# VHH binders against Glucokinase (glk): the designs that were tried, part 38

Target 1, 317 residues: Glucokinase (glk), of Thermotoga maritima (q9x1i0)
Amino acid sequence: MPKLKLIGVDLGGTTFSVGLVSEDGKILKKVTRDTLVENGKEDVIRRIAETILEVSDGEEAPYVGIGSPGSIDRENGIVRFSPNFPDWHNVPLTDELAKRTGKKVFLENDANAFVLGEKWFGAGRGHDHIVALTLGTGIGGGVVTHGYLLTGRDGIGAELGHVVVEPNGPMCNCGTRGCLEAVASATAIRRFLREGYKKYHSSLVYKLAGSPEKADAKHLFDAARQGDRFALMIRDRVVDALARAVAGYIHIFNPEIVIIGGGISRAGEILFGPLREKVVDYIMPSFVGTYEVVASPLVEDAGILGAASIIKERIGG
Key: E = the ipSAE of ESMFold2; O = the ipSAE of OpenDDE; V2 = 0.75 times the mean of E and O plus 0.25 times the DockQ between their complexes.

## First folded at step 21 (VHH; framework vhh_ozoralizumab_d1)

Design m87 (from m83 with I28S W31S Y32S M53S; at its last look DockQ between E and O 0.02; V2 from the best seeds 0.00; counts 0 for: pae O 13.5 > 2, placed apart)
Fold by ESMFold2, look of step 21:
Structure m87 (fold): chain B 317 residues (1-317), chain A 123 residues (1-123)
Amino acid sequence: as target 1 above (317 residues)
Amino acid sequence: EVQLVESGGGLVQPGGSLRLSCAASGFSFRSSDMYWVRQAPGKGLEWVSEISSDSGYTEYPDSVKGRFTISRDNAKNTLYLQMNSLRPEDTAVYYCAREDRDEETGEYTFDYRGQGTLVTVSS
């Protein structure tokens, strides 16, 4: 029997990407297009469908997986609403794409697609109990338990980025204070670096960045590796927040593995070494040795691979 | 309530020495990074020295490096500044401070609450 190829769609507000993916997770073709949200939802759907057909031309690829931001009805393939697509209200996305492509289309929330990508193609392979976080402009999360995606009663469970780690801490865009996202995201790091400039202006972070306005997580971790005191102070705050959250997930989900992806995870051991040590400070002794904390191997391709993995999850591909 | 009480200032000739003290109370001194800052009359606040809570890290601007030494005694809740080879440009009111974040803006700032101690370097 010929091996099926998978189509993954990583849908974003600025760009979307479509990938043709082998059964073992190799990206064979990738096309990225501007989403052009301003042209309206019919144009966006048409452009996605055209790109799906372009990527799969001449290939046996009857299935499409889509990771979408926002609230979704996964059973019926509907995007209920998304902040990235303000005119989208109960859009029957899978039906519309199936009609235009002749393919069977599956939909999942983008954070849940991330943990599925880790389960099928990443560090989660061979594990039935997985916690995954993606550390980017915000913090997304997903959980696999007993081999299955945890979705909760209403399909909105596992909002791991919104656990409170600093009571009375920074404002989060979700409307409360001290969420993990408000402390450990790329956005949070940029804010801490701007806030610190008056007092810490001699820090290497600002020399590497050229100005406080340009300072970001890359400059933070580069400076921290060189022993910069201010960079290490901010790194320690991020590590403490992550450790508190991860310890909570360990206690609640008893995972085999905690996988951390997204742009910040590219920091490597300057982040992960202290994180692994600090997690031990926050867990019950009975959990020591029951888990691993690792960086995602999928970083730049996680969106496409996550989307493609939806197919494997729904069909067992 | 948080209190910071500076002492040890005075009039000294160029090349002389002074040792400043800061008595701290009302907060966890041993868990706080501490600073000396100074303000010459009519001028802005200038950072002079920093010491971490465990004394494992100290730092100074080039203007005082090699002449000033910050230290702390966590058992006595006391911060010190040894000032050697004093120059007329060191004339200022000296404050000890702890790190603070402005609750409204989120900016890092110096929390200096004491009256300060005047150091005057003059012939």
Scores: ipSAE 0.005, ipTM 0.378, lowest interface PAE 10.4, mean pLDDT 90
Fold by OpenDDE, look of step 21:
Structure m87 (fold): chain B 317 residues (1-317), chain A 123 residues (1-123)
Amino acid sequence: as target 1 above (317 residues)
Amino acid sequence: EVQLVESGGGLVQPGGSLRLSCAASGFSFRSSDMYWVRQAPGKGLEWVSEISSDSGYTEYPDSVKGRFTISRDNAKNTLYLQMNSLRPEDTAVYYCAREDRDEETGEYTFDYRGQGTLVTVSS
């Protein structure tokens, strides 16, 4: 019998990706398309379904996992609300896709999908206690404890990006001042760089970027690697924020491993080196040596593999 | 005296649109980063948009991204917020605010804002 293949759908506001994945986590096929939210939910769902059928044509792939942003009803496969999909209110996404594709469809929040991807295919393999953060436009997180995904009472648990790390810090999109997302996300970094141009216009960051409005995390960390003082200052602020948050997660979840993914994580040791050192400053002595802080190895594949991992989680691996 | 006067609020149905305006005076509007913030009943102040003075760089939280558009007319000392596809959760008093940041402490505030304009989204 041919080995079972998995279908993962990484749903975003700008683009969605559909992948055919082997049982061991190899992406065999991948298609990315514009989401075109403005065309309406019916059109989006139709295109997703068509793409699923396309990537799975001629393959034994009876299951689909879909990671979606926003508030999700995991059990009923409903997208309750998502800022990225303004016209989506209580959309029965799994049922709609199932009807169109003939496949069994599972839905999970994209942050939870991320940690599941790590659990089954990434750095979390072999671990039962995992904290995972994705550092991109925003900050999402997921927690596995005793091998189980932490969902909370209403399935909205583990909002790790919305812990306060700077009480008088910048305003977060959630309405609270000083959240981790408001300090350590790619969006936050772009804001810092834009604001910093007034005082630090001669910084290497802006030379690399070409303009303050184009300056981003990549330019920041590239400049930091070269010893640019302004870049290092911003890096240190980001690291301190992350370290405080991670220390909190260590105290709360007592994880074996803290996995950090997303665009920011691509910075490498210029970020992770100081982060590992700084975390020790904020944790109780009893936690020293009980955890690892590592970059996600899944990189750009994290979305599809995370989505595919939903299937593993739901059907027992 | 710094003055910010918001206008354009009102009652709209879900899915409707509004355009808010803010008349600024008493400071160099052209050289100021400007913001829209809102406060819903029983909630704290929430940032909803920013536009820079130098490059016109704009940014939005995910909650309004794709629906709201901030713009400015420096010749008129006026800030705008185009709000489309309005939702009940967008109901709030909307304020025009000037950039307030303590560079030493890193603290961000929106203390320089007007009296606000009420936006109510209800069926």
Scores: ipSAE 0.000, ipTM 0.244, lowest interface PAE 13.5, mean pLDDT 91
ESMFold2 (binder alone), look of step 21: mean pLDDT 80; pTM 0.788

Design m88 (from m83 with T109V; at its last fold request DockQ between E and O 0.76; V2 from the best seeds 0.00; counts 0 for: pae E 2.2 > 2)
Fold by ESMFold2, look of step 21:
Formats: structure tokens, sequence, C-alpha cells
Structure m88 (fold): chain B 317 residues (1-317), chain A 123 residues (1-123)
């Protein structure tokens, strides 16, 4: 007896991906296309719809979940605005896609979709109190409390990447200084490595990367595993920033689990070991032993699985 | 609020020595490269020393190389400048500074600095 399949749309500024997902979170089919924002929103919407129909051809998949960057009106399925889509202003995305596909479409912010993906398919299964971060180009965050997504009064709550962890620290794209995103994102790591080249050019990081322009988080963590002094200094800064932020989330949300995803989370224990230790330094003793800090098991499929999980959240399964 | 408080200046004879200190607060000192700069009366700012966050890299202009030594103690959030073989032309207000960079232009800026400490080298 066939079960309903889920359609997840991971909408990005450069590419979008559409996946057909089993109820248990297995990606059955996946198509990735260039977003081509420059061609206009009607063209982008048309290509997303065509890709939804392609992925679901011959399948019982009446629902679509969409994770989108930017500000979302989730009740009405509207993308209010997004830095990734400068010309998008109050785009009725779910209605436009429903019209073209004949499917019921749900919309959520991409960081919130990530924590839902963890709740339904990842390390958050069986937990009602979850904090999740995705460490990519920026830092997104999401919170589940009492089993439900935290959205705040205006639907924009849980901007976890913008807590200040370094007073008067590096400039953040949001216009302030010292946000977690400005210190611990892939973008922040690349910046530290570029800035450090003049003084630290003999570091293994640059040998592994081949040039300062190519140095990134992978090279950082590979060099740190080998004991490179400069790599360990930058790793320690990233760990300290994450620990300060996570300690704050622990104090505020009393979570059962803190899940960290995105490309940086692939670093493994060179990141997570020191992070778990440093978090203890920043929390009240009463919180010791009340939480876990883990890497997301979803990794590169997190976007599609997060988007598909919107369906499970909205229809209860 | 970034605070840098310099001390240790004073009047010294040519050939003498002074040790300057800078107490830092309002930011996480150990994550920043630090600088000493100086301003002689009627002149612009002159860079006189640089030290990396781990002390593994230091640099000096030719005018002070071999005479000045920058150091730091990250546990105490303190930057130091040991000045030896002082000359009358070293007379200036000395500032410690935190490096900042305008990411759009790529130019170094020293927007974060203290009130300075006066060093006067005179017979």
Amino acid sequence: as target 1 above (317 residues)
Amino acid sequence: EVQLVESGGGLVQPGGSLRLSCAASGFIFRWYDMYWVRQAPGKGLEWVSEISMDSGYTEYPDSVKGRFTISRDNAKNTLYLQMNSLRPEDTAVYYCAREDRDEETGEYVFDYRGQGTLVTVSS
C-alpha cells in the first residue's frame, strides 16, 4: 500500500532543489536547477513549478513544502522580501505554485524549516525542546518549544545567528558588530583566513588550500587536526563564539538538544569536542547534564528534508 | 565600548628607556592584532609597531627597528612597548590601537585607540 510522498523545495538565490521524499525522510528523487533570479520572478516561479511536476510525475504527492530565505508571511504563503531576491516584494509564492501544480503548498523560512527537518527526520526526533543552528554562508537558527516552532509575535523570532558574542567584534552584514554569524559562519572563517595571510602565510591552511583566496573552513579544520597553530587559533575563536551563543540558548530555552548543521558541522570532533567543553564554562551549574550538543545527521540533504517536514508539521504527519 | 588606556610615558634623557602599557577592555583582546602608533607635535599618525594575536608575528618600521619591542599578555588584556635607546625624534604621544579594516575599500584604519601617553625625550 503506497504512502503519501512529500515534495520539498529548497529555494536559494543561486540554485533551487526539489526533492521527492518518503514519509520516513528518504530522498527518492532530486532535481537541482539554477534559480536565475535575473530572469524575473515569474520565470523563477514557472521553473519551480515545472520542476515540482517533473519530480512528482506518476507519484501520489499532493503537498509541497517550501523553505525560502527572507521574511515570510507563513499564513498567507507570501515571501515579503529576501536579500537573495532583490526584486521580490510580497510575492504570493504558495498561491502561484498551487495554481501551476494543482498541489497544496506550504511556506516557511529556510532556518525554521531546518529545525523542523531535525524534529521530523533528524536528531530532534522524539524531542519537544530543540535548538538548531545551520552554519553556512550565514547562520540560521530555529527553535521548537513544547513541540512547536517558535515564531515570535511578528513571525521573525529565533534569529539565533545575530546574538552578540563578541562585543565590538567583526562587522556583521546585518549592520551591527559581533554577531555569531560574523564570527562563526563560513563567510566569517573565509574572512579571517584572508585577513591572516599577511602574517600567517606559512600556516598549513594555505598550503592545503593552494592560495589565501581558496582557503575555507575545510582547510581550517584539516590544518587544526594536524596541530597547525594558526588554524587552532581561529578554531578556538569560532568555538568560543558558538559556546557563548549556545550557553545563552540553553539558559533561555532549556532545550533537550542543540543541533548544529550546515557545511561547518562536517568538521566533526575537532569542532564539537572543544565546543561541548567550552559550553560548560558558560552555563549555570544547574544546566549541566540537561542537554546534548550534536551535529545534524542531515547535512547536505537538510534543505530538502527541512522543506518536506513543513508538510508533516502542517498536516500532523 | 572599546577602551584602550595607555600608561608609562614620561620625560627621559636621550639613550634612555621606557616601557609603555596599554590596558584593553570592551572587546575580546586575544582575538585581535594590536598596534602602537605615535603622533609627534604637528604631525600625523606614524605606525611604530604591530603584534599578532598569538605574538608570533611582530613588525616595526626602520625608524624604531632594533630599539622598540612590542609584546602582549592575553591573560591580562595588556599590550606593551619596550622602548630602548630613545632619541629626541621619538618624542610623541603614543597610542595603542586595535586594527580595523574597511572591507569595502580594503584600507587599514585605526579607529579604535586610546587617549595616549606622552613620551618626551630631552636633555
Scores: ipSAE 0.574, ipTM 0.818, lowest interface PAE 1.9, mean pLDDT 92
Fold by OpenDDE, fold request of step 22:
Structure m88 (fold): chain B 317 residues (1-317), chain A 123 residues (1-123)
Amino acid sequence: as target 1 above (317 residues)
Amino acid sequence: EVQLVESGGGLVQPGGSLRLSCAASGFIFRWYDMYWVRQAPGKGLEWVSEISMDSGYTEYPDSVKGRFTISRDNAKNTLYLQMNSLRPEDTAVYYCAREDRDEETGEYVFDYRGQGTLVTVSS
């Protein structure tokens, strides 16, 4: 009898990825396909199911974890609403996939899936108190405390990107000004760069990017590494915002480890160095030395491994 | 709440000088470009000066270029406008304004501004 393998589905609005994962977190097979949301939920679900069966063909893999964006009913396996899937309203995703695949399917929000991935396969291994942030187009996060995933009363908690770090700051998509997401996301950075071109057109950021429209976080941090003043200022703003948020999380959750993933995390020490230093400025002395701030080691595998980790979380791993 | 409090206005003779100050609070001052705008009697809001976050960039309209100097102290959350060689046409209420953009058009707006300080240039 072959060892149990896990199926992880990273569901996105543009693409979805399905992976076959070993018990110890190795991705054995991976298939990525266009989501084609415009084809309707039935088609999308069908294609996901087919892909699940494809990657698991001939394998002992009775469980599927799926990380989905949006508002999720994790208990009933329902996608209530997702901006990425505008036509999805109260879609019983787990039931539909189960019917089609014959497998047991678990559903989590993608941010929660992320922290679970870290808990089981990433930097959070061996820790019971974890705060994880993913810095991408938006900012998502998850919290594990005392080994338990924090979900809140309604299962929608741990919206870590929507804490106010800049009072009266930039407008966030959630309708509040100054949220972390509105300052420290890839989207926010692109906005800052686009808006800054008039006054800082000589910045190395724009030279590297070729145009203000193409300027992004990668260009920002590359320029910052070379000592570009404008780039460093924007970096400092991002770092300050992150530091304030992280300090808040430290105060609330007293985590052993704060894990930061996503595209922005790939900046490395140009981001994390100053971040670690700045966090100290915002925390109470009693918390100094009680935590680590680290980059996620999962990188591009975070989605699939996060999704797969849902299985381990639900059935005991 | 964003607060911008202008001061330093008054009555001066043509050729005179004034220095305006703006005390900022309710937001992180150092992350914003700042502006001075003015409104003369019977006229619309006019841009007078702008300064970048790091003071590395300043700009003026031709009407005040060479006479006005914008500066800032991020440590004190204060914006300044040194006005020299004042002219009667400079008479206006002067406002300190934080950078803001229209969410739809992306254009600069000056919705976040103070109560203003009156500058009157008259012989």
Scores: ipSAE 0.835, ipTM 0.928, lowest interface PAE 0.5, mean pLDDT 95
ESMFold2 (binder alone), look of step 21: mean pLDDT 81; pTM 0.804
OpenDDE, look of step 21: ipSAE 0.687; ipTM 0.877
ESMFold2, fold request of step 22: ipSAE 0.524, 0.524, 0.518; ipTM 0.794, 0.803, 0.792
ESMFold2 (binder alone), fold request of step 22: mean pLDDT 81, 81, 81; pTM 0.804, 0.803, 0.803
OpenDDE, fold request of step 22: ipSAE 0.835, 0.830; ipTM 0.928, 0.926

